VHH binders against Outer membrane protein assembly factor BamB (bamB). Designs and how they scored, part 14

Target 1, 360 residues: Outer membrane protein assembly factor BamB (bamB), of Alkalilimnicola ehrlichii (q0a984)
Amino acid sequence: CGGARELPDLSDVGDGVATETLWTASTGSGSASSAYALVPAVEGGRVYAADSNGRVTAWDAESGERLWRVDTGRELAAGPGAGGGLVLVGARDGRLLALDAENGEERWVSGLSSEILAVPQIARNIVVARSGDGRVYGLDGLTGRRLWIHDRSVPVLTLRGSSSPVVVGNRVVVGQDNGRLVTLNLQDGEVIWEAPVSIPRGRSDLERMVDLHADPLVFRGVAYAQAYQGELAAVGMGDGRERWSRDIPGHTGMAADSRQLYVVDDQSRLWALDRNNGATVWRQDRLQGLRLTAPVVIGGHLVLADEEGYLNWIAPDNGDLVGRDRHGRQPIQRPPVPDGDVLYLLSADGRLAALRLVED
Below, E stands for the ipSAE of ESMFold2; O stands for the ipSAE of OpenDDE; V2 stands for 0.75 times the mean of E and O plus 0.25 times the DockQ between their complexes.

## First folded at step 1 (VHH)

Design f8 (framework vhh_5j56_2)
Fold by ESMFold2-Fast, scan of step 1:
Structure f8 (fold): chain B 360 residues (1-360), chain A 125 residues (1-125)
Amino acid sequence: as target 1 above (360 residues)
Amino acid sequence: QVQLVESGGGLVQPGGSLRLSCVASGFTFSSYRSYAIGWFRQAPGKEREGLSSISSSGGSYTSYSDSVKGRFTISRDNAKNTVYLQMNSLKPEDTAVYYCAALSYPRWTEDYDYWGQGTQVTVSS
């Protein structure tokens, strides 16, 4: 029997943290698949967003005035990533496109080995992109020429989608489908260290699925990684040595502040862990049964979006559900993007909102 | 809108064969919505176990648990949007309810783990 998922009773929950809507916009048609990683990018006073039908748009972050919109003619599945004067989008057919941030003109196109389902990154004139077959590429930001490839086999049974590589200084942090967290040198793609976060167990490919599907989080010299059917681990960025681990599987993602790591498990329970030792500070179970985005820390508040279009506000100190606010009725499938006191929210149908925290 | 329907179960004697079918509606097995289709079973008093999977990647990769490897074969027919499990040399311990499931990500309302209702397989003389 299929057993239906039951939605939680949240009828007693009032309004959440007060926000002011600065502006709203449409990206076009939105996302064609929940596996696509179409998320707003905020860079240099501008907001960039893409839809799966090929449109990429830039808006002024303060006013919401549209600065440019281009049609790439491709089914886009990931991005944009923004930086170094470029806007980067990944296509379902494996093409990585670099657009000029000022006017949206195509600067270059590079072909990768498989569909691009992870947000491309750029740092120090090097573009980092991941294809669906597990390969990670370093490309010249000016030309799109391949500088290096990190090759890794993908398990037969893997969650559809890809965690995004995280660039920190001269290092690239990659969560692999085999349960390992890998740090690469940005310049040449050489492995600096590898850390096992989870090991495959069981007889079938399904039982052995340990994909580090959630984006790794790097915060104050520590990398955090969560396995789909395994452990959550904290490892030092300098040497990849494990500092602590917990049996908290999941795929949704994480956030951190100076004291705590916030993580969603495979039952949509929200955990706050002491960052130094992994000890549980609190757990919030009232959102169990909802499909949550990764938590976001903004202005001393903790917020998670869900499949019904709500922002769910949690008190970081004790895990209390402060309140929730509905922003449309379409799913929110990717975490809202924070920039200062402004939260950028993209719904599955392509609605984009800029929300500013009210400090009154 | 997404539904999986199993068929082909029934009573069979030890050493016999059955072919199970899993028909999908609301999506296609070759789409990015469905990464893999797996067959599972659950017998009374035992935990659910995974038996076999077939991917939607370009190579149609397959896997099998040790308990069924060499006896069971998974295949797909994309034109019919159907996945099959051919079961040969059946044993009494293969008696269970058999389920097909679609693995999709991220785990969202329409793309969360889809499960069929199950089909009973009984191996008995």
Scores: ipSAE 0.000, ipTM 0.130, lowest interface PAE 19.6, mean pLDDT 82

## First folded at step 2 (VHH)

Design c12b (from c12 with Y99W; framework vhh_7qbe_3; at its last look DockQ between E and O 0.15; V2 from the best seeds 0.00; counts 0 for: pae E 11.2 > 2, unsure alone 64.8 < 65, grease 28.2 > 24.2, SAP .765 > .668, placed apart)
Fold by ESMFold2, look of step 2:
Structure c12b (fold): chain B 360 residues (1-360), chain A 120 residues (1-120)
Amino acid sequence: as target 1 above (360 residues)
Amino acid sequence: QLQLVESGGGLVQAGGSLRLSCTASGFTYAMGWFRQGPGKEREFVASISWDSGSTYYADSVKGRFTISRDNAKNTLYLQMNSLKSEDTAVYYCAAEPYWDLGSTFEYDYWGKGTRVTVSS
């Protein structure tokens, strides 16, 4: 049964962590779907963002001055990715667009096999993009020519909102809809290793869904992956061997620091785990029932945004909920983007805000 | 771009010792030493994690060579003792800036090498 969802009572939590709004801006119409991965990108002193109506905008990161805006004429569903002088956006119609980072002019457009719902990446002049049918493409950054395509076996049921690939060095890490984590060679798309993260269990197709829907996290030589209805696993990047696993399903995402992995489970509880062995350090249950973003580490704090427009501030050492502050009433559906002591927030209605932590 | 510069190579008599250094221009996780003898394929010698907690050695050098690093100076060392003529090679420093210790064949960054010649 559906009905009214129980929301936590957080009225006793004060403002705790003070922030200063540096600037605000509009990206346009915002996002047409919570499945879209429209996330601001911060690169080279600039902030880039897209709306679902086809607009892509660049701002000066310090001042919030609009540097350029273009209309692509397409419904955009993912991005931007930024790097190598490019701004990359993926469209609902399967077109991957590369724009000049300096002026927003189109450099190339490539057609993929289905909608693009994962943020495109670029490294070493190779663009990596994932289409909604699960294929992963390597494209030449200068021309958009397809260099390679990777496909995989298809489970009976999958979630369509794909996790984004992670490019680290000469490797592409992909969380697959079959419960496996795969690492591809960036240059030719060949599999370096594949690791099982979760094995389907249960009697129905719904119970057996194990999509690695949360973006994988690569941190200090370890890949972390979380299955929708399965396990959370830590896998060595060098050999693809599991270091540990926990029965902590979820889909919103993870963050890490030198000692701990922070993960949100399917009940919106925030876990801190020892990165080396997976042992629970603490768990914060007070946010249960809220739709949260992945955690973000900034300024000695953890922060998670939610569907009501709040930032929820957590102490990393003990899990205390130390503050809540609201930034509009619209949902924040994608993780805030940190850059130094600045945090960039994008609301579902297209409001972009740059915030700085205020400390002693 | 990460740069690696080796030094400390030279001519040494069999049974002698030599210490190689490699300075990195920036942060790196795993580092290692490889070598290539005349007309031979490049081979693994030793590797070390960023915190020096894990070290690995080829069987041919185990017990004779010691790898170490000084992260404050971004410098990798190879202490070579009890040298044999078969140790004659160009020694290369390698680094992985993105993850700690993995396959010894997947280092992205390489130095130009320093020559070690062991005479009878």
Scores: ipSAE 0.000, ipTM 0.349, lowest interface PAE 11.2, mean pLDDT 86
Fold by OpenDDE, look of step 2:
Structure c12b (fold): chain B 360 residues (1-360), chain A 120 residues (1-120)
Amino acid sequence: as target 1 above (360 residues)
Amino acid sequence: QLQLVESGGGLVQAGGSLRLSCTASGFTYAMGWFRQGPGKEREFVASISWDSGSTYYADSVKGRFTISRDNAKNTLYLQMNSLKSEDTAVYYCAAEPYWDLGSTFEYDYWGKGTRVTVSS
C-alpha cells in the first residue's frame, strides 16, 4: 500500500462523456481515513454529507444552497443514511446519531458495541446499523431503542471497515466477515437464510480472510456478494441458494443494470457479467493500478472514480473507456452517488460537487 | 417448485365487489393477476413487486381494482370494485421467484385460476 505504484497511461482517453457542474460545496475537513464510510446521501430533494470532524450538512439538491449545518462534536466515520425524516451518522466511538432531516437537530443517540464504519440504513421506522465488530443492530427509528441484534463470530483478522447492510422490503442483507451472506428479518432480526459466498481456506489467519467487504447488491430478487480473496456469488433472495459463483475476488463494489452485473476485482479490473449465469461479457483492464471506487450506473454509462480525482466513464455494452474527466486533484474514495442524471461527488478533502451528465 | 392457489371467485352483480386471494407456497419476487375471458386471450390485470411494493394495473381496471400483498403470509390479493360484465373471466395468479433476463415470460408459475362471473 505504501510503495510507488505505476499508474496507467490514460492520456489517450478523450472526453467522450461530458458533465456540467451544477454546484460545489465544502463538507468541512473531508475524511480522515479511507476506512471511513462517509458518503453523500440524497433524499427528498436534499443532499446530506458529513465530515470526519463531526459536521453534518444539508443542501438543496438543485441549487446547492446550504439548508443547515450542525456540529455533532464527534469523530464521524459513517454516513449519512437518510430516510424517514432522519439523517443517520455513525461515530468512531460507536455512537449512532439520528438527526432531524429538516433542521439537523439531534433526535436521539444510541451506543453500539464498536466503531461504526458502515452506512446506517432506515426503513419502515427501523434503523439498521452495523458496528466494526460485525454486529448488526435493529433500532427503533423514533427513539433509538435497540430492537434486535444479530451477532456472529468474527474472524481473528478482518479488514477494517464493514460492508453496509442493504435493506430490501422487510429483509436486511448483510455481508459478513466470515465470507457468508445473511438475510435477516427487518422487524426482529431473525435469520431467514445464510449462504456461504466464500469459504476460508489456508493455514494462516491472513490466508483465511474472506471478508465480504464490498457492499452486497440486491437486484431483482438476487443478491450479489464479493469476498476478499474469495469468490463472487449470486444468491437467490427467496431461498438463499447460490445461483452461480465466479473466482473474482475484490472489495471495491458492484453495480447492475437490466443486463449485466459490474464488478471490480482486486487488480482494479472491471468485469461485466451476465446476471443470470455469471458468464463474462467483457473485462476492462486499462484501469489497473488505480484505486477505484465501486462502479455506478448512470444514464447509459458506467462511472468509476479514482484516487487521482478522475471520473472514468465506461461504455456498458463493450467495456470501452470512453471518457475520463478530472474533478480536482484529491482522491475520490467513495463512489459518486447518482440521482437521475446528476452525480454527487465527494472528494477526500471534503469537496462536494453536483455534476449533471450531458448525454449525447 | 412454487404452487399458487387462487380463491375468492364467484358470481357477482354488476357494480358489485369481489376479493380474490392467491396463496404461494414460497417466496416470490413478483406476483400478478391475469384473466382470460370467454373467447379472449389471457390478459394482464395487475402486478406487484416484492422489494418496492410497486403496483401496476391494466388501463381497463385502473381505479377499480387494487392489488396488494402480504409477504408474511405469501398471499396476493385483488380487490375488485365496480365490477362490469366485461370483467367476467377466469382469473389467474402468477409469480416470479426472481428475474430471469433470458426469459421471455415474466412469470414462471401460474395458478389454476378462479372464475369470476359478473351478471348484468
Scores: ipSAE 0.016, ipTM 0.343, lowest interface PAE 7.6, mean pLDDT 89
ESMFold2 (binder alone), look of step 2: mean pLDDT 80; pTM 0.821

Design c3b (from c3 with T28D; framework vhh_7qbe_3; at its last look DockQ between E and O 0.01; V2 from the best seeds 0.00; counts 0 for: pae E 13.2 > 2, placed apart)
Fold by OpenDDE, look of step 2:
Structure c3b (fold): chain B 360 residues (1-360), chain A 119 residues (1-119)
Amino acid sequence: as target 1 above (360 residues)
Amino acid sequence: QLQLVESGGGLVQAGGSLRLSCTASGSDYAMGWFRQGPGKEREFVASISGSGGSTYYADSVKGRFTISRDNAKNTLYLQMNSLKSEDTAVYYCAAGEYLDWTSEDYDYWGKGTRVTVSS
């Protein structure tokens, strides 16, 4: 990660995909660290975003009108998560804040054991949060009271940052730093199943790092997880059994549609795999050298943002780079958030843009 | 230093059309049009990304104006249809790092071209 990377020459890529900017806004100072999980949240016709200086803002999703802005007075490092009438943000000091979604008023604050670098989630009046030490918390949505804690041993060496838990129904799917995928009961935090995705290999602690740093993806009853310096695995949600695995290491993230799983490897190559058996459909290598966000499915396209400020548009059928659109020169560290035909894009400097996909 | 030169301004009747051009070097910059009417502040009209894949319009010109660019020719365009008297202004070409409607985000400006719409 420390060496000067040669950027690919992509000057031949045209404007095969068009977007219309609906509105733009400033969230404040943006993100101070690439390890922070500051991302827009879309809920109930509103967009929420936070900056590292502690500002949380709500906008009307359609018009871009600012509804409210509050200053939490804390260095925020994760969120927001939105749902259940709450906006959830995590701070570097380990505090999880729940704000009223309507007006931004603080409802409660809960202290976790370490910095919060994963996007908190909420479902069925339970807030699910993860701290940097790998612990997962279930909290009462109304009061912030701890309901349960899931704690597993964390390796001596781990990547900074944590994959965000995924809530599906009454289940919480968590990628662990030890290379294991676990599913918890949302209500009581009990382990339903645990599956190995990657096994540590090597002599040194560095070589043995197999963190599930990428957010797990749950799609149609299958959980997909990718390990740093390890494997990508598909696990059945029902029984926790591995369906297939591939030697595709990475930490960026995944997306899926009805046919394919899309994953970025540690070389910034984008793979399309058959969801059922893990077979390679295509691989796109042109984006090598770029720091990419997780792929996002929107309409009939894939989109990946990069640290050079571009949206990279991929044809899902064959992996062709059909468009590359620069929205600025600032890094885009988090994937665009899709809502219908609109993408919400947050740059590192705190600029938020709503982009409508224009399809002919 | 990027030099921007506007052309295509003139007198047009209400309901008419006009096409503005701006010559610019550098295809990776976001480009935009701004205008300043008599006694008014400079206002955003339209912007386009470096690649041309993304556009942004002021509400007042949506559906009537189209911004486009030809990077091979280093030229920015503004097609203005259904012109109104309120569209009378000096139109400025701008280039900047970001695709945005805020003038502060544009670092380079042309000298402007005058558009007059007669009633």
Scores: ipSAE 0.027, ipTM 0.361, lowest interface PAE 4.3, mean pLDDT 90
Fold by ESMFold2, look of step 2:
Structure c3b (fold): chain B 360 residues (1-360), chain A 119 residues (1-119)
Amino acid sequence: as target 1 above (360 residues)
Amino acid sequence: QLQLVESGGGLVQAGGSLRLSCTASGSDYAMGWFRQGPGKEREFVASISGSGGSTYYADSVKGRFTISRDNAKNTLYLQMNSLKSEDTAVYYCAAGEYLDWTSEDYDYWGKGTRVTVSS
């Protein structure tokens, strides 16, 4: 029927990979918008999560014991990021909050130029945050003092800077709303290189949107970026030179292992590509019609969650849909977060679950 | 944490050759060699991508040293030819997510292997 999304018939698919629920918890009210990047962070044996009503909570990663909970008093739209003794959350009003990882007390707050819809990052005592107007900030992790700003032109119509920067070594990789991938020096914000990923096409502003909405992926010396209505490109991290590109638009996200890059396209088809040359290894079409999260590689499997609360398990070598199982009836809107053999699932209503893959 | 073990260092006469090896406990990292001579800062020597498709060399060694890798053995090599006394240093194997010229961009390091070039 026209106008209605047709869901695939997956009734022949059995249960997924065997998992043990370690614990469950509530983060609060969950997310007020699917555009918010409220995702769990796993750091130093702890799990952190925020809800859009301003609560930030820490749990022991193994036991699920709540270590602290604070109310920031702000509508939170991104985070947490965790590291360097900090828990970082971004608010819709443009405030970036740094909380003490041990007890949740505010260490500093910095004002950015617009809403924060991308997960803040920290490495080497430098906090990297992106505001919705496309500016990228480097802030001192101890004080919140602004170290540098990278400013750029924002297209007339944009998905608002929601892709998160990726910090690797002393470099910051940013997917921009103009279809370019930029890499900045972490210490001073100077551009190391810029690479085009997609060029705006079409007559309307909607057709010309080429935002790098999916978070960039850096793996083994290559940066991968996917444009909303354009190209998927692999770019050398050292020099910014394109290795290959494919006409595979999407906004959901990517994962990689030693052999393959896994990408969800704008029709919810899952592609496995050779990382070196971009050649298609397989494509899984059976999930078309579902609203998927980015893929996650864990325990020799590939998993994608969906807005019906299922985990969809895929064999990496051939793309077979190995199993589906449900972990609650609420949508899972952000990718599960792997840590070793454990997955952390966050539903849209704020339910958090820790699942361990069991030995077969 | 990735483990890196260098080998192949020793005494060599000027003009001679030596081959260094670095065995890694994992695969697909970009890898490189750095060196530190007496009283000098650590300096970049050469790097190679995870696939082996891209290599970079410091100007001081270009044309004399060759970096390569055998991914089936998880082993990085540095073939050093036409050695000079200025090549005397402790050579370190390094691994990281991407190729770069600075030691701060590599996450894993070996303990080093000493190369001494005698006149």
Scores: ipSAE 0.000, ipTM 0.317, lowest interface PAE 13.2, mean pLDDT 85
ESMFold2 (binder alone), look of step 2: mean pLDDT 81; pTM 0.829

Design c3c (from c3 with S54T; framework vhh_7qbe_3; at its last look DockQ between E and O 0.01; V2 from the best seeds 0.00; counts 0 for: pae E 19.6 > 2, placed apart)
Fold by ESMFold2, look of step 2:
Structure c3c (fold): chain B 360 residues (1-360), chain A 119 residues (1-119)
Amino acid sequence: as target 1 above (360 residues)
Amino acid sequence: QLQLVESGGGLVQAGGSLRLSCTASGSTYAMGWFRQGPGKEREFVASISGSGGTTYYADSVKGRFTISRDNAKNTLYLQMNSLKSEDTAVYYCAAGEYLDWTSEDYDYWGKGTRVTVSS
């Protein structure tokens, strides 16, 4: 940050993948901070989104009709998570709010130990939430009562912001600020396994930062985790043992298909790796310098949004940048959300768009 | 112990539609549909995460089949449209800890429901 960031010249890249705008909507004022995890949720034929000023809105996914909007009166920093008849949002003051998915009415509120900057999750009537101090909570979905707390060691220096937990089956996968990946039992919060992804190195606090800031990815029995200043690792979900690792630091996020893992590094280069052994298949460097979202796989395509409001389309087989198209001038700071052949885009100013991929 | 009960199978003509259901007796996990055709091995059809937010489909059914779930009713659905004779199979409901394209990761299985597509 000691000078102007060099941005790529992409003016020669034409339009790429054809999309049809199904509808657009406003979530309100958008997000007050790029560190907030305000991400649309798609559940049961509905789309939910929040703004940082406290509004939470539901739309019909097919028509874009606004079904309800409520004002929570709190600065919201994470969510929504959706499931089990609930819409979950986390606030800067540490309150976790559960709203009725049908009408937006508050079902319960629960206080956590610090701000909530990670998207809450729900499975099997258990809400999983992570506070900014690194604690992970299991809460009863019906009542909001605390079922368990998992506390972690706190590094001397850590990034502000947290990866979201991933709930898979009866397991909760958490990327910790100490460079370890942990999997907890959903019902009681007890550790099933813990795996080192990256270890702190060097003598200064800055050199030792190994936060697992990118959300972990679980795909076909393997957990993938990426350290801020360290390694990318593939860890077996059954036994917690490392399958492979690569020296590819980053914090933006990952996606996978049946053969490849797609990872953005800390210079915004997009890597495709063989997900079974970690070998590089290709690397796309043309986006270097842009602030990208995590990649998304949809309809046989790979897409990343950026700080200028573009979708950047990449061919999965060879890494070619096949096109760029713009959806407003505001940054898209969180990954587009795929559902079938539809992408949901949320811009920093609160503009929500539903796009359908069109053949030809 | 989780029990899975399929229903909705039957005889349909090619080009027709059928909706399968699978009711779970307890808390739900990631769930999926598999099928076994005459003289063939069991194959993956579709899967859905515990929350319902992530779905996967076999290439042979993409665009024709839709998997969904209603967690309030502990029920998994498979909407099958534009049915073809090669879709004839016994369809099995499965539940497990992971989204997966193979049967090895699914811990719980139903007894199956038969779908026959006539030409």
Scores: ipSAE 0.000, ipTM 0.127, lowest interface PAE 19.6, mean pLDDT 84
Fold by OpenDDE, look of step 2:
Structure c3c (fold): chain B 360 residues (1-360), chain A 119 residues (1-119)
Amino acid sequence: as target 1 above (360 residues)
Amino acid sequence: QLQLVESGGGLVQAGGSLRLSCTASGSTYAMGWFRQGPGKEREFVASISGSGGTTYYADSVKGRFTISRDNAKNTLYLQMNSLKSEDTAVYYCAAGEYLDWTSEDYDYWGKGTRVTVSS
């Protein structure tokens, strides 16, 4: 459905960043939809990944040896989340599955109210899940029993997909489709604070869409959220007060280091902003026209994957595109997952690659 | 060992349509079509996941070919429309555990069915 978009000519970009492929594996299949939140999870020296056909696989992170694979028999649309000895995957039919991380056995299944398109999270024996209808669930990690539910009405028009909740300490940060960022208590789901990131504007329902589709980012006590057709805001985690905002709409995602917030806008421009005040440090425009993943900080670089199967390497200091290397012919729809100096890359065809960054 | 049997090949005029079938002796997660033209290497055509929810196509056939499967019948299909002379090849059915573009990921292969597109 993507109109004839003109892709940028990036043929002059060399292989400025060296990677070593440690191992590759197949998850079985890829994702049928870009709305699916199928991403690798790294936990306890293992990598977990799921495909849309219901297969969940565990690998040794170092060797790439397959440890176990199970078929859930469900169309999976989100996950895995990993932690607490569990691997969590969400299905299109609204079922959340908890698998044993050691052997892949099903521990429990819980039914949510709608399709699960956000990566389930787990912390302190509480599973946090979000359904497509905007509801956020707190579930008992051991039994899958519902502990709490946070329900907010979803606008008539919303982007398909949901931002994943972020768990920080005893708080759950959720970007809502109404353009508001909410922080919940992990234990009971009570609202600690709610902040408007973007206010719907315009006459039509389409114009009024301000979904926080991008996953919120929490970094050093500040929550960053970006609205579709709206603003990017920094909100203090302690009080829910806005620190700064910028008119940088988007839905791709964000990353941060000690100095800068990195964000992709709706034109696939990459921004580096001062984390404290939102001032623009640099903007990279060369990737316009590409469908980019969220930026990822790894080592001394930023990396964004694209629909053409490339990793785009950016120098954080000035935004220079310093390298571009292709990893398969299929789109990369989800950001690489960093673990130390290793990136785990999942392609749309279900190919999983472990890449070590080799820095000179 | 899984057996794959292709059928449906034949002579067709340019612009015409043809439907290929592949019957498998059992169920497989991933299935696909490859083709090998005269003097050419075997190339990927299309692949489909176990549930049929995910499909991939070579750029050369995108919009013209449709891959589908009937799991109840253990049958893979390739609907080929708007056929071109360049589509002339032996078409091979492939099956395996992984959905991929590469032939190496498929463990089982049919003997192939010949498709000839005349100008």
Scores: ipSAE 0.005, ipTM 0.249, lowest interface PAE 10.8, mean pLDDT 90
ESMFold2 (binder alone), look of step 2: mean pLDDT 83; pTM 0.850

